# Miniprotein binders against a7ua95r516to809: the designs that were tried, part 22

Target 1, 294 residues: a7ua95r516to809
Amino acid sequence: ASLSLLSISDLVPDLQFIFFWMSNAIEILYFIQQKSPAYMQTIELMDDKAGSKESLLSATISANEEAMTILEEVIMYTFQQCVYYITKTLYVVLPGLLDCNPFGTEPSSEQCRRAAGVCVCAVCVMPEAVRRVVSVFQTTSDLLQQYQVHSEIQSQMFAYLFFFTNVSLFNQLIDKGPARGWFQRSRVLQIQASVKILLDWAKGAGHNHLAQKFFAKFCSTVTILASPPQQLSQMSWKALCAEHPSLKPVQLHRILTQYQLMAELGPLPIWQPSSEDEAYIYRTVDLLESFENH

## First folded at step 3 (miniprotein)

Design W1
Fold by ESMFold2-Fast, scan of step 3:
Structure W1 (fold): chain B 294 residues (1-294), chain A 95 residues (1-95)
Amino acid sequence: as target 1 above (294 residues)
Amino acid sequence: SLRKEAEELIRYAQLLLEDVEELIREAEEKGAPEEVIELLKEALELAQKAIELAREALEALERGDPETAEELLEKALELLWEAIELIEEAERLLE
């Protein structure tokens, strides 16, 4: 009976249990994969005059196939459960990133920065809203390490968590941004600073490649919205599409429309969509991203 | 510039302070080990001291003493870093 919002700390006991079972299932699967050929060879070498050797061989093959299928299902189930609990927690804390104000210049995760003689490291002056999101990622990393989960599974976990985070942030910004003022230039710069803290954490954790891949859409969006008028006005529609390939034509068109409205700049170039892309800007069903990993 | 850094430090430390107070409450309700609660209380004290030093830095800036302000902010950041490390250690022990 807690009145607090769902926190990653509240889920740690449940996550520990699930990671424990996932790790055990992976270990047993590996054991069967490594031991099965040697055991089968042992059976084949047996001198079985009673006719039990062929029966034992058939039974062993059947049992091994059934055991491996069950273990693969357990691994998939436990992985999905971990993802479910972690992303449910993450979804609650993510809107805070879009509303927080870090006010500062972008920090570096590799080195402490100095401003007016003051030393500031990556985690020294982190907004609480950003810290909550980082805590979800850090706790996940710690649990994967505690239960010695194979590095490939760890990479798959963070690939999905980054994918989920990117889709959630992008959809919230595009769908709710106008009503919440998130397209105002000052707010976009604050959002850019906040997301850089997440990307710096991912780099420090050894997941830079995954972060670059799965945050591409949201990063492209905030990059465009934060671009100086002088820089953005020099780019054609084709050049913007080439620089931001993760964005669909309807998404890029919406972003550029918001840029024009919020920036209140002098006459900007008309970003004319190509004839091939023009039909896509009318497809509102393609505006928001799906949470299904294609 | 230095004033803005002090104001941001105070804002962040206040948010951290609120979060740590809530974590202490939750840890006590869940019957967490005394060592975990002690780490969180130490983090709370450090965050409070960081706010105090940052406010002193703002006062030093108002009386035209940026050298003292810079020194106080540096010390405030060190305490804030220590507070964050203690919180991370407490969360690690809860695993």
Scores: ipSAE 0.000, ipTM 0.099, lowest interface PAE 19.5, mean pLDDT 74

Design W2
Fold by ESMFold2-Fast, scan of step 3:
Formats: sequence, C-alpha cells, structure tokens
Structure W2 (fold): chain B 294 residues (1-294), chain A 103 residues (1-103)
Amino acid sequence: as target 1 above (294 residues)
Amino acid sequence: DPLEELKKKIEELRKQFQEAMDLYNKAVELFNQGDTEEAIETLEKVLLMAYQIYEEADELIEKVKKTGNEEAMRLAEELIFEALRLIIKVTKAIEEMKQRLAS
C-alpha cells in the first residue's frame, strides 16, 4: 500500500492507556511490598487455638506471591508495549535527522512562523526533522511525568530509547551514508549539529548520563567523519582506537575505509585484525554498552 | 520474491529467539538449584544469542522497509525489541549472580 508518516501525536491516546495501567500496576506492587510484612506480623500476633492462624499466613503468602508475579508481568508487558510503540515512531523519524540542515532558517515554532520574514537573521533553529525526534522523547517524558512513574523506570525507558536511537542512526549512516552523500563534510557537520540538539535536550531532561553512555558509538562515528582527512592519516591505528573506545576496531576500520573513498585520503593507518576481530562483524552491538559499571 | 525471503529470515530469527528463551529458562532453573557458576555460563551464551538476533533483525529492518509491507515491519520490530529486552535482562542477571558468587 502507501508509505505513511507516523506521528507520536497519533499514538498519545494509546500510550496514555498503557502508561495508565503500568503506573497503576507499579503503585499496587509498591503497596503490597510495603504493607505485606506488617500484615504478616499482625497475623502472627493473633491469638489462635488451632492451625487457622498458620493457614491464614500460608494463604496470605501465596496470594501475595501470585499478585506480585502478575503485577510484575503487567509492568513488564506494558513497559514493552510503550517501548515498542515509541521506537516504531522513532524508526520513522530518525532518517530525517541525517538529511536535515540545522543551520537553516526553517522554523520549528509557531512564533517563528508568525514573524516570517521579519527577522530572518543567520539563526540556528531546530529543523522540523530534529523537532519530530525531540517530540517523541518529550512526549515520552511528559507521559512518564503525567502518570508519576518512578524515576528508575523513567531512566530504564530512556536507556532503551537512546540505545535504539544510537544503533539505528549508526547502522543507517554506515549502510546508506556513502550513497546518500552523508559522508560529505558539509553533511557530516549538519548531522553533528542535529545530534547536539538531541544531546542538549537529554541534558535538559535530566538524562545526560544516559545520553553520554548510549550515544557514544554514533557520536564517535560523526566525530571521525568531521575530522580533517590529513589529521586522521597522521594518527597511528592505536591512537585512533584509544580516542574512540566505543567503536570496535572492525567498526572503526569500516568507517575510515568509507571515509577514504569519499575524501581521497592518503594511506590510512594499517589495520591488522586479531583472530577475535576477524570474527566480530561491524554491526554487532557493543557488549560494553549494556554494562552499567563499564 | 524479496518479501517472502525476508519473512523466512524473520521466522528463522524467531526460532533462534525461542532457543535463547529456552536456554534462559534453563539458566534460571540452574540458579534456583544453587548451580550459580553454570547459570552464569549459560546466561553468557544467551547474551551472545540475543545480540546476534538483535543485530540481524536490525539489518533486516531497512530491507523490509523497502517492501512497504506493514506486517513484516511489525514482526521485525517486535524481534528487535524482544532481543533488546533479553539483552538487558540477561546482563542484569549475570551481574547480580556474579556479585552473589563473589560474596
């Protein structure tokens, strides 16, 4: 059929329903966790001539364990549904981020459009494509706040979303970049500026640590592509790897090879893959990105 | 038929995901039985399987997008999410089990 653009606004009613149930399940789980010990102590202190007290304790423990298991499953399922719908929306809007010009005068706000042509100075405004991506993150943040979701769950949500965004942008840039002209210096600088807007949003939203952690691979890639060719050719392979620890040697070599073809670079530092590097494919998700303590 | 080939690949990855889930459940059973070291080793295998499924499903998304088929897109996105969820879940489980073992 036809290709359709999916808006985060179109999903808000469905997301509100899912967040509502997730929030309620979290609240009930918290209540059971806090009240269950006190209730158990109350039962134990009751005077009882037979096994009725012990039967009540056993029944209460069993009921609480069943209720907690069901609530955890509801929380996990609703969390999964939220991530699914939000990442589906991100998938549609993310490619636009690689094709936009943040140095243009394209307005992202109503006020800018109302003042159209009046004060059109060289002003860096948020491009429509970047606004769409930010809108997805902002809407998610607003829903988490509206339903008073615990900060830990909010952090987990944005960890998933940033991880997805990073991998999606990295793979698109590597696979389609040369054919789409995204490796041209002017385009790379535009991509870098657009990513900066996303990172600034994340910092303002209180997610700077997560953004630094989960965008590292894509940010390193863009930084390399924005580097002058002569600077890259003067660096040793070891020095390049040391400056970009988020990239595996095979991924770094892939990026430099593609850049060399576009920029007519002189000889690049020689990459000598280890047996482990030979088995590692450039699109494999970085294991270290999943470890909190690394 | 490019769409049919992509759907077959998605089904193949779905089967691999089920194998990873079966192995995850075995690791949970091992941990509950007190076989913590074997549980950790099993989870590390699950983690590698989940990463491979995630990476391959992510590669398929661009090809599926070209077909314009909404159902194939949904199935591939679902696999990406499920694999990512498993990666995070297993990573946390390994960390917790290692901390208990080091106690």
Scores: ipSAE 0.000, ipTM 0.209, lowest interface PAE 12.1, mean pLDDT 73

Design W4
Fold by ESMFold2-Fast, scan of step 3:
Structure W4 (fold): chain B 294 residues (1-294), chain A 101 residues (1-101)
Amino acid sequence: as target 1 above (294 residues)
Amino acid sequence: GDEELKKQIEELLELAYEYIKQGNYDEAIKAAAEALELALKSDDPELIRDAALLLLFIAKESGNPEVLELVIRVLEEAYQKTGDEELKELIEWAKLLLEEL
């Protein structure tokens, strides 16, 4: 039924194998690091009756180094595999987040009951497009918990996933936004509300710090697009850059230029960057345009 | 033989990993790229994909746009030789990473 769409549920069996091996490798590595000193001390306290004490220590050190090398390789490989497949799934579902209306979503008939003219809603339902994105993050969280993956690795994985989500949403909004009407105030507010649902999920999952850090760029972009044009035109280039440190100067310039064109207000003043900022903008624009053309 | 070639690929991947631990991304990329070339000669899709994934990871960790551009070119050459759609998807992912650097 969903042959043309990649679903996170389709990847769960493969991800389970990868998470299983990653978790086991992490736990074994941690065990070796924590328990090896105690074992070495035990060997050192033994009587060297056959002249074998030094040989046993040497053999144990060698075996530990080999095991740690293999485990570190397995952890690295499985981690990058998980990140790749999960981000690939995210890439497919993320555009829907930008093209949905969270304010117009009605509860399903199963979540809303009407009797004698009274309507009772049992559970609030998020938009389907937002639910698909949240499902990817929730499934990832569930698998990390199921296989008891170390908390540091969990945090690192969500850092990568949020980073990718932020970049993907930003690029989609900038590249396709003007043509799809996403720069219109009503659409910007819908996007802002959808992103808030995603950020609220991250907060509930214990990843608020990571979400605040890695979604800053996209959040700044949405904030700019939601701002009155008159307010933005009154700010100096330096002040605009300082207000939005998560945006590179070329990205900020592109957003403001597109916003000015789409705002359909009276003429706005041209923001003049410093000569140094201007040089940086031109260099990074050339790189971005070259990339887009290829 | 195939087993000797596989051992050479595994040794190069291990060497790349050691360079990553040291923060020597230039040497890590060279080792991983050599592993990919040997994997292409072995015509083993799994080894080709493994080497390609490692190259992307190294490029991402390096934080250097020039390194990522180099990796994109290497992966495009591999795609031209194999027609493997998984490599095309890795190239698209690498391009997204390049935009953020």
Scores: ipSAE 0.000, ipTM 0.241, lowest interface PAE 15.7, mean pLDDT 72

Design W5
Fold by ESMFold2-Fast, scan of step 3:
Structure W5 (fold): chain B 294 residues (1-294), chain A 103 residues (1-103)
Amino acid sequence: as target 1 above (294 residues)
Amino acid sequence: SAEELRKLAEELIRAVEELIRLAEEKGAPEEVIELLKEALELAREALEALERGDPETAIELLYKAALLIDEALFLLRELGDPELVEKALELLWEAEELIERAR
């Protein structure tokens, strides 16, 4: 079978085949990197009066460089294909995470249950929408483990998936939230609980540091929106900016404006941007986040 | 790469065709079907632009296709069919992803 084979299942991606080839390409690349120096040394030690040794070294270097380039391209391609199909699936299921209720009164249990690779507390029932999101991450983890993909590649994949999830959820909440009622306190608390289930999964899977890094913006947003009016009204604009450095001034301003509307606070904003920040709020059009990973 | 972009464009075309078939099968309004058919035509033109080495035209055509898909998605949400909404969301993501990579 060809390592460059494309489009096994266009409608329902077969990730197992792609992970299989990615794993194989990584292993072959590693093998070449490990063996090439020893083989080159062996050639260097040969006695060759005719100059054939120099020709053999040149040919070996050329062949090794070509093989490594092809393997690196296969690894990059298969990684991008995995990311493509996984993020496509995430894009479809993520909106459900913002529109579900994890606070169930039945069954009420003191027992932790294992759901999609994690143990969750009885205070939360894993809604189908949250389970669908967690199952995408768990399936990815299972495939990476099954095909023994190197831990650095696993970390890079989850870094990107968490980055994608954070941007997608943040953009949906900011853009669609007002129309969907997602800024109402009861709804925000449901969103916070649903996100907690996802973050608990990441911690259980050994990706807590990546989750903390890449979910910062969405977590800051939810934290602000879930704050009691008594607590939030005591914080200045400067204090909020300092506590939530992942949020741009225009993003923080939008969040606080929506909070004020939904919490039915007074007619004048409690939180006044600095003159410098106010200029950026009114001049910039960059409210939503880019999916470009820097 | 050019090869990767062509493959993604082919996948987008198949996804639009599948959504049209599913929408017709489930009796979606004619307006939705017409929007998706127009998006399909634009996606096919975008593939041809990519094949002739004109990614700038392809991006413009894909952007127009994405707008039509988004409009179809809005109408499908009103119908309340989860499968059609889910497929339209996948299609919109594929179009947006292809635009980003072509750019």
Scores: ipSAE 0.000, ipTM 0.256, lowest interface PAE 16.4, mean pLDDT 76

Design W6
Fold by ESMFold2-Fast, scan of step 3:
Parts: structure tokens; C-alpha cells; sequence
Structure W6 (fold): chain B 294 residues (1-294), chain A 80 residues (1-80)
């Protein structure tokens, strides 16, 4: 089903057109905002012996308000279209990130391990699945730069894309993880390495703060699942909630329950929720994040 | 202490991005001497090696660069 996969490169011509219009609308809006006060001051200082000053001011205010409203609508529409097409492409490629091996398909030789000390090949040579996700983000960055889109709009775009990626990955892991073996320690370590490649890309692109904010939930989940049993069992429920505030109690409870099962830590509950959190968990079965919350 | 980092650069890779990750990884080693070995096609390996050298020099580190064939080595000394 390789033919069913959407490529970001197939959308580039359409995205270029949309970014072009968005950039132009932003520039025109900025021009009006910068020039309008000076022009209105000129009208205010006019000799109005003919009684035209008030009429001209009213007409100018109305025209400026109408023009700015239209430009704001164009910017909003084009931004939403970009987000829609980019996130649609991301949704198709993101599941592959959870199912790839960033350490390569060939056995890591003892010779390679000893000679390297630390092998950066796993960091710099991306698995195909990770490369597809990075390509979507890189193409977006390139288009924003090509059309000189303002930095605030760029930050808003990546905030949306990181939010979407976080929700998609978290929901896939929580919902499908048990059936696909993704909670097994070896698989969790592979997922952690893949996520590191993605986060390193975001840091390099100047979006480290946005990545830390919007990937918090998925990163917390992977961090907990990758923790050694000796370390995790020493932490209380309250301490885990404090260290992972992005996780809802029901989500943390599900993660810890899966961890206890996979690590074979016995049937007795190790991490007991507070009475308040237990009441919430008992009446709530909604584990998955909504794409509509932001 | 000495650590060696091996980088295989695929064609079509962003040299600046690979260089940034390589520098971050090198500085994370906690070693006083780090050797970054860059291998790839002539053009891409050269660009990555040059970007790594520039980034490390901008951070104030002393860097020695060597090349043999299609392989580049960047040695950086990190004070304790």
C-alpha cells in the first residue's frame, strides 16, 4: 500500500500558491497599519473651509476597516488551508515513526560499537519513516522562509503542527500500542530514539521552546515507559503527577498499568492514585486527546 | 578521555541540520577530546564537515580538521 501514501512534495505547488497569497496579504495589512495613522493625521490638519474634513475622515476610517477585515480573513483562510493540507500529510506518515527502528536494519557489529564509542549514525542517518515526518516539517520551514512569512506566523504554524503531531502520536501509542507490542521495552527505546531525531530537528530549526511545550504529553509518556523499573518504582503517584503535569490522571494510570504488566512487576498495584484522582479515573474512560482542544 | 562519533550522511540531507545535531551530540559526550568522523558523497560530506567546523569555532572551541578520500575527521578539544 505504498501507492496510497501521500507525499508532501506532491502538495508543494499548491502550498507555494497558498503561502504566496498569505505572505502578500500580511505585507499589505502591515503597510496599511503603518501608513494609515500618518494619512489620517494629514486629513486632521487639512483646511476644512469647504466642510469636507469630517466626510473624508469618515470615508477613510470605513475604507481602512473594510480593507483590514478582508486581509485578515484572507490570512486566516490561507493559514487554515496550509494547516489542513500539511496535517493531512502528517497523519499518513506519523504511524510509521512508532514502528521504525532508528538503529538500522543491519546488526550493529561489536567492532562498530567499540570503534565509535558513541555511534552518531543512528542520529544522522534517518530511518525512512522518520525522514518522511522530518521532510514535512522541513518543507514547511522552507516555504515559510521562501515567501518571507513573518516570524510570529511561522511560530503559530509550527505550534499547530507540533500540537497535531503530539496528539496523533500519543493517541496511536495509547490506543494501538498494546496490540502492536509498542509497550515492550526494546520497542519503547526505539520510539525514544526516533522521537529524539524529530526533537533535534525542531531544536535545530529554532523551535525548541515550541517543541518542549507541544510535545510534552508524548515525551512524558515515552520517558516513563523508558524508565528502569528500579527508578520508576521509587516514585510515588504524587511525584509522577508533579513531574509529568501534561498527563491527565487517567492517562498516567493507563501508562503505569501497561508498564507494570510489561515489566512483570507482579499483580499488586505499585502506583496508587490519590483518592481524588481515583474517583476521576473510576468514572472516566476517555484516554485519547482531542484534535479540537487548541 | 576520548570519544569518536561516526556520521554517515545520505545525499539530499540538509548539511546545516546534520552539523547542528553532530555538534550537540559531541558536546554531550562529557569527554575532553571528541573526534567526529563524517562519511558520505564528496559534496555533502564536505558541506557537513565545514558546517561542523564553523559551528564549533563559533562556540570558541579549538578544532582540527583532516580528510582522506571521502572521509572527514573533526577533532574538538573540550576543557574539563
Amino acid sequence: as target 1 above (294 residues)
Amino acid sequence: SERTIYIEVPEGTDPEEVARRAVEEALKQGATEVIIEVRGSEETARKVAEAIEKALRELGYEVVVDREGDTWWILVEIPE
Scores: ipSAE 0.000, ipTM 0.191, lowest interface PAE 11.7, mean pLDDT 75

Design W7
Fold by ESMFold2-Fast, scan of step 3:
Structure W7 (fold): chain B 294 residues (1-294), chain A 81 residues (1-81)
Amino acid sequence: as target 1 above (294 residues)
Amino acid sequence: SKVRITIEVEGPPEVAEDLAEYIRLLAEEAGAEEVEVRVEDGRVTITITGLSEEEAKWLLELIKELAEFYGVKVTYEIEEL
């Protein structure tokens, strides 16, 4: 119950302002790129003093390069500001995704009662924590559409947001999971269901390819933790590394150790890492992901 | 020895069907010879054939956990083949 939570809705006016300036800068940059060659050709064809024509061309080239540089800086700055505010909001709401139950909503729950008479769809009865995360992505998508931001920049925005979400969820699960009970079978299945809602949203929004790419590490982690003992015990360390290439050896080792501990499994085969991987496994600095890897 | 498990899931249709699909995938992954899913009257029946008794017990424990999680009622019967 934190009072420091700013919802994505509270940030919409500020985000609208930033998206407005970003969109305008992109349009002006596009205009200069499209019109400048034609204008310079016109100058080049002019019948004028050799020195005067040369000075005009030189001045035009310098002015255009300066203008494009400034616009590119404005676009980069506004993009970074949007990402900053959106990811700050995501960081606050993402832990709730790991603690919610998307399928066992009680008929008398606040969610069910609020939906009654208003909405009967699955989205309306979704756990608040999942709804908050989806709302951040949906609001971002809506703003990108409202300001007609080019599809390539939209893809870059969601690539970063999915990357951030993946890193945040993975780090929280690995770092806090043991203390929070997130490695328990029931919790893993709840997490898997919640993540599926997120991935289904991404697919519906046209970002399935980006979601598959940038959620690979967290999805691999959840897949391993949800794996039956019979399946997992049949796989060698080499096979597990090959099937989960997004996971570093130290990360895979931590996940498998937690799996054995929480499942009270025994006697299962020991997954034996290679000599090189064994040295790497004990490097604490490589356990958690950096937000700067992209 | 090989067993046949008949599982009946009763609850909201969307939830029961999603759970049944997940159970089907788990059973196939565990090496079941046949998995049949039948949907009728708000009840979903899953018939799993060809698992060992030990595999079947492990799968049923997982299914019990999933049923409690989803808030649905699950009843089951095991038959030795």
Scores: ipSAE 0.000, ipTM 0.093, lowest interface PAE 21.5, mean pLDDT 73

## First folded at step 4 (miniprotein)

Design Ga
Fold by ESMFold2-Fast, scan of step 4:
Structure Ga (fold): chain B 294 residues (1-294), chain A 103 residues (1-103)
Amino acid sequence: as target 1 above (294 residues)
Amino acid sequence: SAEELRKLAEELIRAVEELIREAEEKGAPEEVEELLKAALFLARLALIRLERGDPELAIYLLEAAAILIKRALRLLRELGDPELVKKAEELLKEAKELIERAR
């Protein structure tokens, strides 16, 4: 069955089914790897009635290898399906993160009623756009926990979701940011606060290391844009490249150029690219990130 | 009951063996035969687990067997042999019924 663009809540029944099958395939693969040697030893110790022992052992080994191969394929397929539908949902909700104001937001009437005396939680105070993104991550985490998916698979899934989120946010900020005013200091501080909510969620969920690794490019970009002019003016091109190794020369140059163009900034230093990087600052093919990391 | 589940698992094993034989006779693709043989292996392991008093793991093994049978059915549908498709559909239904009773 094909899934349409829906809220994450609408996808939960279908995702539960896929997670269930993925979890079952992982457990069976584990069973075969751990217990098949003992089973084969049991066959080896049996009386060879009518000379069938060697045939049974050979057939068991052959079937075991075939089953393991197919189980691995099932695990990969179900993993890819989950990632596809979850990232498709993320793609729809992520742009809102760059355009929301986490400072001074008012809750909806429903959130007001809930907060008034029934339940107060972090989600109740988040901007709606941030809540939608967090909801996708939280639902994914809940499903992985519900079906007791192995920690390695959980880590792989969040690694890709964070990678996807980083690329999506970075590309939108670089490509559309100038036209939408997202490079203005006040807007950058709002974006930084929104991103902090996502990173704090990741830390609370036990994925701090993955978040630090896979959000590096977007975090570097926001950090530079949020820096005071006086602080940035004391840094050479070489120093900026060293502090932000995830940024390509063309990306760093674009960010600094936009920083200089902001109306709120006074006189700024001239950041001259190194001779080795100068040839690359206009390579537009390298400006936006690809979603293909492996 | 354990005896009822054992009987149903044995019936499933026999049905899978029969489908494998007919797939071989009709020259079905090697992939279909391999999927059915893997399903047979998992169904046999489920029977052993039931005998040893591990119904939870047996249910997972039967569910995995059903996944492989379903995949074999999809391939058979694409290849257009209606007799093998019908037999695979009946087998998948039997497997799902066995799993539901085991829950």
Scores: ipSAE 0.000, ipTM 0.189, lowest interface PAE 12.0, mean pLDDT 74
Fold by OpenDDE base, second read of step 4:
Structure Ga (fold): chain B 294 residues (1-294), chain A 103 residues (1-103)
Amino acid sequence: as target 1 above (294 residues)
Amino acid sequence: SAEELRKLAEELIRAVEELIREAEEKGAPEEVEELLKAALFLARLALIRLERGDPELAIYLLEAAAILIKRALRLLRELGDPELVKKAEELLKEAKELIERAR
């Protein structure tokens, strides 16, 4: 099946199976971790029938360690599979977020069309492109809750998904943005509004800190590009570096160079990199974010 | 009560663990041990799900455990150890009674 046709809804049955086993494996792992000390104490308190106690203790330790190792492997594998399937769906829908006009009158979702009343819920008023992205995250959240997955694993999953989303959006914006017109002020403001809707959803879902952390680079890029020329032209390189610490010097330099071209600004001496940063602005290998650094 | 069912499940788990030990001591076939260990795993999982208020899944897991115990019992009957057979029969009975009380 072509990757282009795979919706998150089509993956739900497979994801449900994986989440079931992931949740069960986590629960058993925690059970073993919690019960093992008490069980060991019980064996230690048993009457020392010569040699049987040590052998039983050793056998129990070994069996528990083996079981925990297998469970950890199952958890890791199932986690990776979930992330793999979910990120595939994100990969398909994320480009639509950059092309989205959130200020346009897009028709309400088909579900809301059947209700005689315009559903004014936050999801129904979202632009379709934003709603598709949010639907992936919401479906993930709903599955994690349905299977009562431990909060730590839930946080790790969202951390990775936000990381992936930030890298994907950032790289697309930097690489394709000039050619696609995404650096135009009107388009940047549309992107900024779309990202705000996503961040507001993440806040409502209890993931505000993670979203702020992992979207920082993309948000910084959008904030710079959304800045009026009159305001941005008064900011020095050092001030911009300090305000946007998530951006590498090469990334900031690229953004400013493309902004200058788009805004038809002459050379701005105040945007010249410091002597310290001058060597780093030529590291084109550091321009795009890697998916492997997580 | 839910607490009574929890205690019964814990007793079942202990009984399965004891049967595994006795099977190992008597040199039962590896397949019997594997089936009983798998049943133990499912019974422990059932207890966890019961404690979390998911009785439907807990019952399903106990039924699966009972199937494995029944398979182990068949193999034990073929081996002809009357003591292991008796214990496995008692264990299977306890598992079935627990399932019936959980429904």
Scores: ipSAE 0.019, ipTM 0.347, lowest interface PAE 5.5, mean pLDDT 85

Design Gb
Fold by ESMFold2-Fast, scan of step 4:
Parts: C-alpha cells; structure tokens; sequence
Structure Gb (fold): chain B 294 residues (1-294), chain A 103 residues (1-103)
C-alpha cells in the first residue's frame, strides 16, 4: 500500500523542473505572438527594393512558424507530464474523501467558553483525507504561480483536474457506494461537508466557475442523497429531472432507487418515472459516464 | 489486460486524430473540435499511465476519452454528419467491450 500511495510533496522537485520548462516555453510563445505583428509592420515600412524586402519577410514568417511549432510541442509535452503526475496522485487520495468525517464529535472547553449557553457544538474539522486532496490542488496552484504560468494555461490545468476528480468521485459513489453504506444520510452529510471544503478552496483560489462546471454531476448526486425523503417524495419525476439536468435519467433513477432502499418504507414515493421515461432509462445503460448530459 | 488497454489507447489516439482532421475539413463546430482534442489528451495520458504500470488510472482515462467522443457524436448527429458518427460509433463500441473485460 505504501508503494502505491503518492504524496504530492514527493513529486515537487520533479514538477518544479517540468513547470520551469513549460513556463519558459509559454513566455517565449506569448512574446512571439505579441511582438511579431509590430516587427512585421516595421519590415513593411522599410524603404527597400521589392525583392530584398520580400525575401526578409518570407524568412521571418518561416522562422516564426518553426519556432511556434516547436514551442507548442514543448508546452504540450510538459503540460501532459504535469497533469499525469498530479492526476495519479489525486486518483490515489480521492477515495478517502468519501470515507472520512469532517464533523467534530466532542467540543473543547475553549469552544464551550466562547459559545455561552451552547452545550454541544458540532465543528467541521478538515480530516487528513480532505487535507491530502486540498494539498494536491494547492501545490498545483502554488507551482503555477511560482513559475508565473499564464492564467489561460492555469485554467486548462484545473479544468482537467476537476474533470478527473468529478468522474472519479461519481463513479466511486455509484459503483461502491451502496455496499460501503455511503448512501446512508449520515454518511452523505459527511461527504457533503468534505466536498464543501474542496469547493470553498476552489472559490478562494479563483476557480469557482470551473468547479461549478466540472463538479455539477457529483454535486447533484450528493444534493439528492442529502435531501429529506419528504421533500423528494413531493416532486414529480419531471421536476426531479429538471432540477438535476447534469444527471442522465438512468443515473437519476439509480440514485433514487438506492435512496429509497435505505429509507423506511413509508408512503409510496412519487419518484417513479412514466412508462415512456422508463423505456428511455432502460435504453441508456452508461451509468458511469459523468460528462454526458442526455 | 494491460496489453489490450495499450492497443486500445493506440487505436483511440489514431482514430481521434483522424476525426479531428475530418472535422476541420468539414467545418464542424468549434465545440466538437474542442471535445475531440480533449479526448486525444486523455487518451495520451492513458498511454503514459500504462507505460508507468497504472492500468486502473488508464481505464478511467480511456473511459473519460470515450465520454468526450460520445458527446461530440451527439452534437454531430443533430447536424446530420453520418460519416463521422459511424466511424466514432464503431470505435466506442470496441472501447466499451475492452474496458469491461479489463475491469
């Protein structure tokens, strides 16, 4: 187990070298893109014989094209290497997020003193498993900022990392959740609190838009599972689908079916799809696909 | 097996490169080209994962690539491009069968 577990800190020296080369290539590419038009204009304004000026212009265009191609290849290769190592570390630590408790079970005397009249305080604490996930994202952000990587590349990197995180967490929850008891409301509330820590980090880091875009499916799933059964039973199937557009009908049906099995058998829930909707659900069997939105 | 996954990754990389070229030739929407380029990136990461002895991560990456290809096909179906749809549809079927056996 120790040989399969990676710490992001163990990779920092290697990542620093890759980020250094990636950043340099990006800066040179950006310089060429920004300064090339001005240089070309300078050539065009030269008072010279047509043949001589045309020769210089052609040579400059060819040199710029070759340089840009090489830089794009270097950027792509170094970007791939960074994303690979970061994703591998992330993939290993993500399952822990689904199986940890961020709620404090016992208030300290200090908390009791500050909250006069409150006997019990449930405090949200960052578990080690959540800290490990946050550390991967924070270290990535720190490296991007240390090497002054342009915001566009930073956004692309976090888009991929959030996409992987969402797919990994959603598939783990759907595939292993029922057997591990993760669909029980108390466990879901713990998962919801842990996910909120990640989303709060993303917002603080300036990636709120990306987090909302790429975590939509997992967040919808957790929201459904955390909802009181009474609220869900009052909604029609059509209303539930409309409220959770990121979930495919078959995914929503699976989630609600698992939720119903955990709840006490009370009045019949209204979550049942129509015969037409049910036929469509059974035609859509790709439960573990997170980016497809029916 | 890891060898089957390696062959699948190679096939997906080549096929997506051809789909990108064809999409550019036919003037497909920018969203389609972006989805295919993202799929290519994920398939290449899967190849790296397999080289480094991490088939579980590779399966996730290949499945992720397939998701993006499927999304691109959905947009192409609405625009009525049957040639690109057929080519990618056969590839996705093969990919799903191989991934399921590797699990």
Amino acid sequence: as target 1 above (294 residues)
Amino acid sequence: SAEELRKLAEELIRAVEELIEEAEEKGAPEEVKELLKAALFLARLAEIALERGDPELAILLLESAAILIKRALRLLRELGDPELVKKAEELLKEAKELIERAR
Scores: ipSAE 0.416, ipTM 0.762, lowest interface PAE 2.6, mean pLDDT 75

